Miniprotein binders against Pentatricopeptide repeat-containing protein At3g56030, mitochondrial. Designs and how they scored, part 3

Target 1, 310 residues: Pentatricopeptide repeat-containing protein At3g56030, mitochondrial, of Arabidopsis thaliana (Mouse-ear cress) (q9ly43)
Amino acid sequence: STVNPNPTASPGRRTCVEFDNLIFKAGSSGDFEAVRRLLNSRVVNACFNTTATFKFLTNTDSYSSSLEDLRRILPQTDAGYTRKHSYETLIARLCKLGRIDDALVLINDMAIGEFGLSTCVFHPILNTLTKKNRIEEAWRVVELMRSHAIPVDVTSYNYFLTSHCYDGDVAEASRVLRKMEEEEEGVMSPDTRTYDALVLGACKSGRVEAAMAILRRMEEEGLSVLYATHAHVIGEMVESGYYALSVEFVMAYAGKDKRLDEENLGSLASKLIKRKRFKEAKMVLKEMSVRGLRMGDALREFHEKNVLQS
Short names: E, the ipSAE of ESMFold2; O, the ipSAE of OpenDDE; V2, 0.75 times the mean of E and O plus 0.25 times the DockQ between their complexes.

## First folded at step 2 (miniprotein)

Design b2 (from T1 with K15A Q19F A23L R26E E30D T31L K34Y D37E Q38L K42R K44E I49K; at its last look DockQ between E and O 0.02; V2 from the best seeds 0.00; counts 0 for: pae E 14.1 > 1.5, placed apart)
Fold by OpenDDE base, look of step 3:
Structure b2 (fold): chain B 310 residues (1-310), chain A 83 residues (1-83)
Amino acid sequence: as target 1 above (310 residues)
Amino acid sequence: TPEDKIRQLIEEARALIEFARELLDEGDYDLARYLLELAIERLEEALEKAKSLGNEELIREIEKLLEEVEKLRQEIEEKISKE
């Protein structure tokens, strides 16, 4: 009987990693009373749960028994944040394991027990379902949230938006955005950061068309486009070989901010040169010159040699 | 190349982490959490791929980023617990 070391014995402030290791040992050995105590103690010590906290729970033969034991002890954790946070962490773990149904069972436990069910508790479920392209099921979870009088937040919708953007499904992305707009005023408004993240996702997935759709939507909503957003689009267009489109893009957005133009056009020109797209690069540099935009030394040299002397 | 994909995932994760940090400073904890979750997913995928390739350099880089994400998560949770 390996005596689980008394969690109270070491006078020093335990780290999050130490707590996770202790919980792992306790959970692996079936000492769920120790798990309960450790879950309480860690929050008191400001060592919050991590993605590793419930790592002892795996898709093995012990899964069902361990889950039942967890379901038994979680209600016995300290009321308020400790308990809520423990449920949230376990739900996230279940989602990682692909155990969505079991995650929903825990949601029900929280609802019945009034353990502080909130929007954020559903996020891991929505994320997992949308990433797996289980969109219809994800929408059912949204309806479940509503049935519990849990507000659907921007983050929840962002899972759908992101999924559609990654898939390049512009039509569905637009539909989701419309749904967000139909929500009560003040409850849900996509902001510039939300759109930036979506554009980034679309760009990184190679979905330039989706990125452009998101940008258009931002404009329609009167939102300012961040420099970072433009940079993502420019980078992806060039990477994907959309050279002509990249030129058109930077030209379309030019004229509003000189500094931004210098950065966008300069960055594009540099990228085009590196890819030996000299025709397009010359077009960009010519435009920079016409607009009186500042060029870096390398671009200036290239411009002088290849544009002005030709 | 497989390595290029790993690097792409890492770059995505870094960008998401940066945004999450900014949002944390602004008090938008929900969106910050969302972005960190996305970052973790990318990093975990990258880590699996890097391990399969036996690329120790990339593994270390990814592990470092995962630690950073966890630190940010702790900070978010701390702020939420005080509200």
Scores: ipSAE 0.021, ipTM 0.279, lowest interface PAE 5.7, mean pLDDT 85
Fold by ESMFold2-Fast, scan of step 2:
Structure b2 (fold): chain B 310 residues (1-310), chain A 83 residues (1-83)
Amino acid sequence: as target 1 above (310 residues)
Amino acid sequence: TPEDKIRQLIEEARALIEFARELLDEGDYDLARYLLELAIERLEEALEKAKSLGNEELIREIEKLLEEVEKLRQEIEEKISKE
């Protein structure tokens, strides 16, 4: 209809989109006093900043002047939710733009202004630096966290661990684990992501039994196991020639999650067929059929010709 | 009221979760995770306040949202692992 262009949107959601649009217009035109007023006003309308709030800030020749204007007005916004949240969402925008040094400047602004500095504001910065292999700079960010008395958490260490494990650098991964163990006050225990990185590292090193031991430890500790963690193990088992063990593995973990089962058994069957391990592949396909699991076209065709009709 | 402050934190978290879902759909997994971490901070503060008030309804609502956030975090970790 012509009266209500978005009838399914909640009132609060529409209001937040409207504020983001108004802020975009004001910021794009350089009217930062309007930006300040809009940031304050949205709170009284029970509306909250998003990463879209600062979309007017882009990698153009006006970037530096716009950022300086934002740094001038943000301390002038109402204390509490508005101020802290605006810094947090602007940090997200700067990280998306690859402006890590400027994000760190905002973090220092938050610390100096006592706006409430949380561990999580460092996460996107550490993630970006480790993904770009800027490891020394990432460790300097960890030292910055310590200088502000911000606890270095498992997630922060996981970025380093994942980076080194993807490269198969077991020595550096071990060094990171030792740093985690040296963390004071025992506030750090490995989580799902820590073990996923370790499983990946074991697989990259061709150590199937080590990967399985790590996976068993995750389960004994009651941690959720990612689909990707299963995929790492299955892929390495097949690559290393542990065909019977790979079948045993997927059968042992079947029955908890239908989508995971379809991914695990389907992927394994495909890999086994490619390796011409037809006996093991038939066992997997038969189990998929018994469990009512969906097969892709290629697996369905193979199953019909080689299991159901042979 | 104290309940109004708790409800504001819950609504802030809901907004952060909604936009984390949008970023997840766009493939911005790291920023989606950051928004969920911000949502967790709001929900943990809300939970602390709700427990101090003994408001069982608010406690249940907040715990449900924390479960939703944890499910989304697992989906994000899965997608990051596949990069």
Scores: ipSAE 0.302, ipTM 0.733, lowest interface PAE 3.7, mean pLDDT 82
Fold by ESMFold2, look of step 3:
Structure b2 (fold): chain B 310 residues (1-310), chain A 83 residues (1-83)
Amino acid sequence: as target 1 above (310 residues)
Amino acid sequence: TPEDKIRQLIEEARALIEFARELLDEGDYDLARYLLELAIERLEEALEKAKSLGNEELIREIEKLLEEVEKLRQEIEEKISKE
């Protein structure tokens, strides 16, 4: 049918990689009209922009004139998804290059043009600023979001939490958590990612008892604790010499998830054996044996042979 | 590096074997057997990786450890049988 402009099953349709390669060639040669056409065409072919789409834009190009050309042609891309996604992808690229001021210029372009500014467009900017410890600038971006009536989501707050917790600044992380609670939206309430960030920070700072308190609060609120969060707590307890407490910890959580139990008890046992804490390791390994965790290949072969032949 | 991973597996196996010997001395034969099975898993993985790299020194080291583990397993089975 001539009325089917998007034959998704056709092997002759361009792939996302092919579109990215064509855009790279066009942008590198200064053919921004071709870039505009390719940005439109890829969406018609059900190909989303990727982290490679604007790879031709680098800090080693001869000048920032490529950004000026992109600023000229992006408003001329097809309205709706195509234009919005092109801005989002370019903003993320500029953040990867460390060009935050330029990313903010594009935010303003989107606002003036009414091109669908939304929370997710700000995520790369907040992530970059918080990772570079430019916290005051990140809060100014939050105020910019509010000035446009754009809601600050849990993901946005989690960038601040992760940064503060990585630095071991639990007091500042707590202040961010309070700001989240003051929003009092169903979407804005603290979640497992929020508490995971706080536990990581407490562990990074060597504050094992604070990490335990945060985990108890997570359980009291009915939140599931991630495998990685358990691993960080176990590691910190052993590094700090809290061997008996580490055994109590894994036993308290045993029985809920067999995969989690295998990782927690196995990891703890290995760490205890390396530290020559054989009494504590014996307790953990006996529990693993009773629960049937992590059978060796020889043991599995023996069971299968005897079960199959019995 | 790949060699670092192999040496890590060997170190883990050595620790498990050391602990299994202590458990043999204490008379906890079932747990000692369990630890040796874990050590075998590490050593078999290390051996496959060492063969893939063609590292004859590591292959010989691993094979000697596997022989030691087998001797310990036999000692455990003898102790279990006498009881």
Scores: ipSAE 0.000, ipTM 0.384, lowest interface PAE 14.1, mean pLDDT 78
ESMFold2 (binder alone), look of step 3: mean pLDDT 86; pTM 0.823

Design b3 (from T1, 15 letters changed)
Fold by ESMFold2-Fast, scan of step 2:
Structure b3 (fold): chain B 310 residues (1-310), chain A 83 residues (1-83)
Amino acid sequence: as target 1 above (310 residues)
Amino acid sequence: TPEDKIRELIEEARELIELARYLLERGDYELARFFLEMAIELLEEALKEAKSLGNEELIREIEKLLEEVEKLRQEIEEKISKE
């Protein structure tokens, strides 16, 4: 999830940002009893942990003494949601720092203490390992999930799918889709992120027509195509030198969503100008004008200058 | 060995063909086409390597699979055309 909390609290209650600031100060000063009390009181104030909650934990902590202090106090936080969520948030922070072995230690602590392991605990680890192309270790984490009777969900498989698709390894991406099929609950239904990964894979493999077919399939299934999905296709086409095809792509998908069209054509025009592909850029800008799409100031100035020079 | 490499390509192609069949059965025709085309690319690479090696057994196996995928491609295209 990439949602940033908007810190609007009820009068008299501390905000999530205020709790994060207090925990940062306490943790930075080594006052872990204060950290424990703040984690407990946060729930009473209807606040939840954020990605900033354990920000005081950094890679410059050479001795990992802060982690050992956290391992001591976390079992002492209020049982249930508070304790479970605190472990989940710390594991996410450790993964962000690349401290995978430390994250696995905390998972073991959760298992031994019976603090309620869930699929979400493993997501940051799978995400980090697959992004670093540590695929065999990531599959070992999947086996760890299975050993704890934790279901491997669509999100977990999407990390593998995205990684293989990013590398253009369609055969391995296909194997991941088959693994999804083999799940005990029956066939997993692909979600928007699954299709996003497949579109990325098609683009990286030079299969732009396949990427367009996948996008049409998403629309046929009633799935909303993410703006990010279109951005991936456009970006990859331009980076790979498919300039004419990128123009054809944005034109083919134009006319359905005005906001998407403004983003797609505007972004493409900007990228083409940066690459000095002025002929294709002019075609895109002309189409924006014909369709009545809004241009940013820089694109408007470029378009007006070209019209005067032509 | 070169033969092991060819067998790996064939095995990967077989997995993609089965995935395409599964997707066709589920009504995911465009996605079925995508993976079937990937299988064809792997089989064409395998065929090129098998011919270079002069392995008649592998050549026949690959050509048989290419016939199978062509029939599957025709089924997929027929389904797409009815949309």
Scores: ipSAE 0.000, ipTM 0.225, lowest interface PAE 14.3, mean pLDDT 76

Design b4 (from T1 with Q8E E11K K15Q Q19M A23W T31I K34L Q38W K42Y K44E E48K I49E)
Fold by ESMFold2-Fast, scan of step 2:
Structure b4 (fold): chain B 310 residues (1-310), chain A 83 residues (1-83)
Amino acid sequence: as target 1 above (310 residues)
Amino acid sequence: TPEDKIRELIKEARQLIEMAREWLDRGDYEIARLLLDWAIEYLEEALKEAKSLGNEELIREIEKLLEEVEKLRQEIEEKISKE
């Protein structure tokens, strides 16, 4: 979706939020001809579909009838970007609802109608299946992509790589890396998400040195190492029970960027407290204090009561 | 069989070593090192199993691969330290 409206647009033009609200009302009331008109008029107002566009579609008694109505009207929307983006947005919504089979039906509709099937349409399905560890089904989706001459991109392989690294399945992770390197159609250069998945794999293997080295390599290559990458790794370590490793990780990486350190150590301390891992949480908070890092109100209160008074 | 399991571990390790060489050639030294670390995990498990079976030929093959991995790790360390 677009962040800003067309700079030359009149004051009377609707925003993306306004279109989403109108589509929500129309869809909720069963007025799918209004939904079709709103999807068409959106582009001329320099607005595009968002993750909220089909939010009226939910797992209720009306789900099946609403989906059939959408399948009827989507081919009637304006050809080109409007129709393609509407299918893509709905497929993503169906994946969030766990309706994978229905998402595949929409892909088939796009293929039969020649509505501009592309790689990005498959991303939400691969993401959802790999996150649910439905790996064989995910590979069948890759075969479906190949049957339609749709290139399997780095993002698609990264979902598999992340899943196997998350599970600590080194054998499958290495097989995915080989498949990525052996691709001959399209560009298969590792990106930030590839490195992120390998950092996660290193952490799962207890290879903190390797994880740190990969993060340094990302920085050297000019790749963005943002809060989100660190937050994901820290979150996954804690979720998987690697408490001591998560402490070692944030300590080893600390000292380069004060604000990143505040986010990393603060987030870790909060997650450890929530998991009642007070010993590790106290170590993190003490290090924050030693380094002069700022704490949010909740962490400061916990630290004052449980660390400074001990 | 236990011997088939050892052979499979060796096969996985060999594939990781080849992948590590490819990443090394591309200049991604840290990922090459990670793949070699993974290969070592497979080889150490294979070595433990081979010693339990008393299979001297498998032990020798695994030790040779560990030696090859150590040489590659040394090459990567030297390249990383130059950066």
Scores: ipSAE 0.005, ipTM 0.434, lowest interface PAE 9.9, mean pLDDT 81

Design c1 (from T1, 17 letters changed)
Fold by ESMFold2-Fast, scan of step 2:
Structure c1 (fold): chain B 310 residues (1-310), chain A 83 residues (1-83)
Amino acid sequence: as target 1 above (310 residues)
Amino acid sequence: TPEDKIRQLIEEARKLIEQAREALDRGDYETAEELLLEAIWKLFLALLEAEELGNEELIEEIRELLYEVLKLRLEIEEKISKE
């Protein structure tokens, strides 16, 4: 679970946004001593780094110079949380920029300097590599984790599982699950993301009944079902021609979250209209109206012309 | 062994299917459906393992059981609609 930045400052303290703006100004002007000072003072003011903290670091011609300056000052930040968190944030920024080799250099800096290297620094790099289908490089990063005695957690394996399930490669997803089972018993338990990946894999393979059984298992274990998980099931039901079932599914899950309901019913109605399944689409739109759910312009127009007028 | 694990999942699914038939016979459609969904879950896990192992006989057996479960669920829907 990621703690979102609190924009409200305590009396006499700066906000996370204010620190990001000051660091952006200092970094953009090449004042890395100011960057170091701001990173140190940020923690004292009960603030933390965000995705915007190192936004001054870009892929322009000046980026390599800025990175080398950051590598020089980061070891000089206050030991413990401040230094560790600053490295974690910079590694995440480099991953977002696609600069994987640079992120690996920082991981090596953390290891050599003994600056609290942990599982969290590897998450953005594994996520980026698996999303780009650079699977062999991602497994080499897992071996790097093991070489530093850093535990490979369920989140790390979930990146691989999600990638293979997204490609519909159920056999390879099964191999990843097997590797998770080979870890110590009780340490690697499936979580919401693991089940979401399995639902995605079942849907991509056309196994709607299996996807529904997995959803039920998630609910029985008390896990929160992600918005994306519902989208996978709805999409596959429509693609496979289970139109009546898709309506029943969306209705069965309705009533718990208004925003989720608006997205699920709206998305389903749009897909049904595209497939010219007007009878089922009208049922969905009628339910949206009854529940007071918002419709996008296209759905509202269709509803006014085809449901309210008939 | 991997085969033993697959066989265990198949056996657990067969027991759930049998219990579902008994629930269906007594008119307990809700319990029958719950048992069949649990059977589908176990068969799905067995299928993933069997595909990894490349054992065509196990894959075919699991697919036949999945079809049996689908047929029973359709029977439940038909009986509910007649009420």
Scores: ipSAE 0.006, ipTM 0.287, lowest interface PAE 9.7, mean pLDDT 78

Design c1t (at its last look DockQ between E and O 0.29; V2 from the best seeds 0.00; counts 0 for: pae E 10.5 > 1.5)
Fold by ESMFold2-Fast, scan of step 2:
Structure c1t (fold): chain B 310 residues (1-310), chain A 81 residues (1-81)
Amino acid sequence: as target 1 above (310 residues)
Amino acid sequence: SPEQLIEEARKLIEQAREALDRGDYETAEELLLEAIWKLFLALLEAEELGNEELIEEIRELLYEVLKLRLEIEEKISKEGE
């Protein structure tokens, strides 16, 4: 079936793409009354703002008045969802452009005007600042959230954790995890997705020891490791040449979930064969056979051939 | 060093056996998971050094940990019957 960006629209009603095109033309020509009108009418057509809605706003915008014009018209859009979502979309666009100070001005506008300031407007700012390694400023944004009684969620902390892991600073990542655990609400604890992000970051940076330390922390907290998290670690162990470690890792986690075991042992065996690590691959395939795990056709053929030679 | 991590793991395994003998399965499992962690770190270091003898020793200890964990599961199942 065909999915459109406005699935509730009848034939002849404007689509999200059509609204984005109209807003682009109006904004590019400086017709901000048309922009305001289009933002209002967009919701009536069951069409929402996209990443392209404020694309006319750029760093090369020679008319510095464009943002000031938007600041003038946005408070005049329909109250509720339209106004709130328009601010959220514009803040995300400014963050994409690296215009952080401008995004913070809009957040202040939302707070003063009581335009439904919420956690999600801070996410793109924290993401951009942490990605650019502007960590001190990112923590100042966290304090701004607290000053407005906006909850600092797991996603917000995850930006700091990911940044520190990519920088190779496991000590700072651990400090951020501790801050999350010290939140008075008690609900703010690292979750499975938090640890998956940290493991992915550690693996991406080639930090196998850091990835293993994060997995240990997950287990100590009683969290289940995702299939994807196992795949990140196994792949990085093999990529880094830790073949014996990869075998023992997969063996240690075997026995709890047959489907996970088939995926983990099968994937590892395939990767080891590709790297011509036949001794380790045979150990994995033997364990698959002993445990009654299903092998794909290629692995079964390899196992059968090696049984005749061993 | 990997030798130091192996020695620490051996002590944890001994403590886990004592907990298992007392019927303290939760403590035994916790100690064995700590032993696995020490052995993984030792294995990473042994592979970086290319020390095949240490790799083999660590694998034997990981197998011992596996046997103890299976024994814990079996005892829990029997006591639940």
Scores: ipSAE 0.406, ipTM 0.823, lowest interface PAE 2.0, mean pLDDT 82
Fold by OpenDDE base, look of step 3:
Order: structure tokens, then C-alpha cells, then sequence
Structure c1t (fold): chain B 310 residues (1-310), chain A 81 residues (1-81)
């Protein structure tokens, strides 16, 4: 979720970057009281924490002491959003550092302190574990969620699904989908990310037909297709030798977002050129030109030599 | 059958051309998208059958779709200028 920086930052308000820098200095110097105050002040100034907020916490000799100090001061932050958000941010940082056990410790702190433990707090952990193919551990985290009466959402399942689909493990992917369907708290509907994962799986398994069927289903359901989803399909089409189809595919979905079109068509053109599919590449480049899309230098040169001079 | 899908795609392409001639670009694009889907399905079947003639026919139709798409974009661009 791209936190839209509220453009109305009055010229006199500290920016998120400024707060991060101040917190970095304070944390690096061991002034955790200052960290606490800055975390409170940040929210008051409508400057949310970022991935850089706890950047001073690193896998160094000071890690254990710094984490201990953070665990001490976080409960002392302003109750409600500030505290919850600080925990979430720190958990995300710990996940980035590969400190999953410590992230779980913080979750326990939140549970004991009743600091607003929710599904989203677990997302960084699930994401990290599934990306590292630590699937069994990820499922244990899901069980932990359930033990705290925290609902497992589609996003949580999508991490598993994406992991299995990336590996081309259709059986496990199917199992995850079945689990989603069996959730007691109502019909868990797949979202755009769910379908993205499925398309990825289909592409990874060389099943372009399945990928296209999934995309069709998305359209029928009125779901928007992610850029990543298109990229998977384009990549697999080109890899499978469906050159004409790949061109048609990108053109069919073009016109919604100029930047997206630049990326999709540009990427496809480059791939086609590399494969010496110059006819199709010329078609793509012509389309880019007609649409006024920006070309990279290499594509521009190719276009000038092979399309405009012909 | 792949032949049936190809024929359906041809019809859609012709309809798209007619829409384009009328200046109905939205309808033309929708029809072309449907044609692409039909051609894709036909391609899969033709490949399974190893029918190179059908594959080539499908390829040619895809190129026709591309030409129509380009024409649509050119017309839209001119109207926006």
C-alpha cells in the first residue's frame, strides 16, 4: 500500500525522511527515549513510519541491546495507532533482518499488552517465511493467529499460494485454494493477488492456456490485472514461441496506463529483438510510436534504423 | 474445433473493421479482444494436432488484428490532436 504522502505537508512540518533521520541518529546513539518521543511526534505530524524508521537496528553486536531497548520503549509510546504502528514497523524490520523469532517475540508482547494485534501484523512474517520456502513454519504462524482469534485473510493465504505457484507446485497451490474455500468466517473470495499467483503458477508450469483462462476469469469477475501478471504471461508466451500472440496480448491490454504500456511493450520489444523476431518487434515499436510511448535508447535506435528507414 | 474458432475469429475481425469504419473504437477493440481469445484457443488446439497450416492461418489473423489495433490508435491519436 503506497501511503500517498499527504501533499498538504505545510512547509514547516518535518518530513518522514527527517523523522527517520532523527530516529536513526537517536537509535544509533542509544538514546531510546528520544526514539520514543520521535515516534510519538511523527504520528502527530502525520508522518508515518517507513521501512527506514528502524534502519539503525542491524545484525551487529549492538542488535540485542538495541532490540531490548526498543521492546522497553514501544509500550511507552502513545496508545492506539502510534504504538500499534510502531510494533508493525519494527516487526517488518526484524523480518527484513531475518529475525523471525524476535518478530514473534514482539507479537507476543503485543498480545500480552493488548496493543491491537491484528492480521496485518503477521503479514511481514508470513511473507518472509514463504519467500524463504519455510512453509511449515509459516503454517505454524497461521495457527498462532488462530490461537489469538485473529482471522486469516486472503492476503495471508496468497503468500502461500504465491510460493507454491512460483515453484510450480500445482498440488500444493490447489490445497491452499481449498483451504481458502473452507474458511468458516464466510466465503473467502480470491482477489487480484490470488489470481496473479495462479497465473504465475500456470506460466511457471508452461501452461499458457491455463494462464489465459485465469485472465479471462478475472475479466469476467471485473478484477483488474496487475502489471506483474501481464509480465508473467508475456514472458511465458515469448519463451514458448508464441510471438504473434504475445504482441496481440500486450496490445489488447494497452491504453489504460501509459507507464504500464511503456514497460510492457518495451519489455516485449526487447525480448522479441533478442530472439530475432524483428517483424513482431517492429509491430510493437510502431505501436509504441503511435501511442507516443517512451522508448529506451536501444529500442529507439532499433526503431529508427529498422522501422522509420524502411 | 480449431477451424470453427478460426471462423468465429474471422467474423469478429470483420465486425471490428465495420465498427472501426463507423468510428466506434470501443466496440472495435472489444471485438478484437474476443477474436484474440478465439485465436488463442484455436492455436492451442492446432498445436496439439500438429497442424502447421492452421497455426499459420492463426498467425496471419493475429497480424490482421494487430493492423486493426494500430489503425484504431492512429485514428484516436488524430482525433485527440
Amino acid sequence: as target 1 above (310 residues)
Amino acid sequence: SPEQLIEEARKLIEQAREALDRGDYETAEELLLEAIWKLFLALLEAEELGNEELIEEIRELLYEVLKLRLEIEEKISKEGE
Scores: ipSAE 0.012, ipTM 0.284, lowest interface PAE 9.1, mean pLDDT 87
Fold by ESMFold2, look of step 3:
Structure c1t (fold): chain B 310 residues (1-310), chain A 81 residues (1-81)
Amino acid sequence: as target 1 above (310 residues)
Amino acid sequence: SPEQLIEEARKLIEQAREALDRGDYETAEELLLEAIWKLFLALLEAEELGNEELIEEIRELLYEVLKLRLEIEEKISKEGE
């Protein structure tokens, strides 16, 4: 690449953390010309912006002059990657602060300045709006993207899907999936990470019905389910006290992949034993034995003492 | 309703037993999978209502389904010999 990575900083060369600290100090003291220079020079030193770069911008100041000063100096940063990434980083910071209207002002600044507005700049805005269940506003942002001829990508649609599945709104989730399939003559389709995000979001929000519907749709479409997705669902069920459901969930998917079965049933049995749910644990271990699934030493000892004797 | 879902699952289990008796293991597996989905939905609703009698009924049916799935796997493995 034309950018030299900075994996091993030497004396006399600044690190990414040092640049962020200098920017924090300059921004906190109101020296925005120093901020501009540091944003330029860090890229020359192969040090890219981080989530800490605009940390000096907070909601606790008594005025919004820091944002207006940033709006003045960002157009004056070096063209190309430096300026584009500075806008992206600042927009993400504003979204983290809950300042969506300010983030949209920066979108407009980028559009007017023709600074290379792209799909990824919209991601933190869509993520924040959908997480706060401000779905109508999020779709208006999608229309804004379309008005600038900016394609709506899989990541953008995933934010909507996660929100709808959190609400258990299968009809709306299905509509979004259809939109994804139809975009640009079928160029875009859901991927495994799309469905994984939906399942994890639904489970974290206690909407196990929606998670199970999504998993069934994945199976019908021939998509594989990641081990991490299954393990997370099992863990959330046990953490929430749904011990019987956790057993039935694992049993519903047993028989498709022996390695997956060994990990899921073994993990569940261990968690149930830890919580002294011995009745449920014995059911799981009996099923592991019948299916010829490998057990760890601790599970094997428990099985021999408590299941084979019964 | 959970009662409707339970009744639908009972019919699917009965149909799965008939398919198993005829040696149609693929059909039996699909019917049992659908039964599991209906019982799982019924369980969520019964737990929300606090209806312990339905919860126990659903657990018994899920156990029946698991025994049938085990029988199918054993027969498939034996016939693949």
Scores: ipSAE 0.006, ipTM 0.211, lowest interface PAE 10.5, mean pLDDT 77
ESMFold2 (binder alone), look of step 3: mean pLDDT 84; pTM 0.798

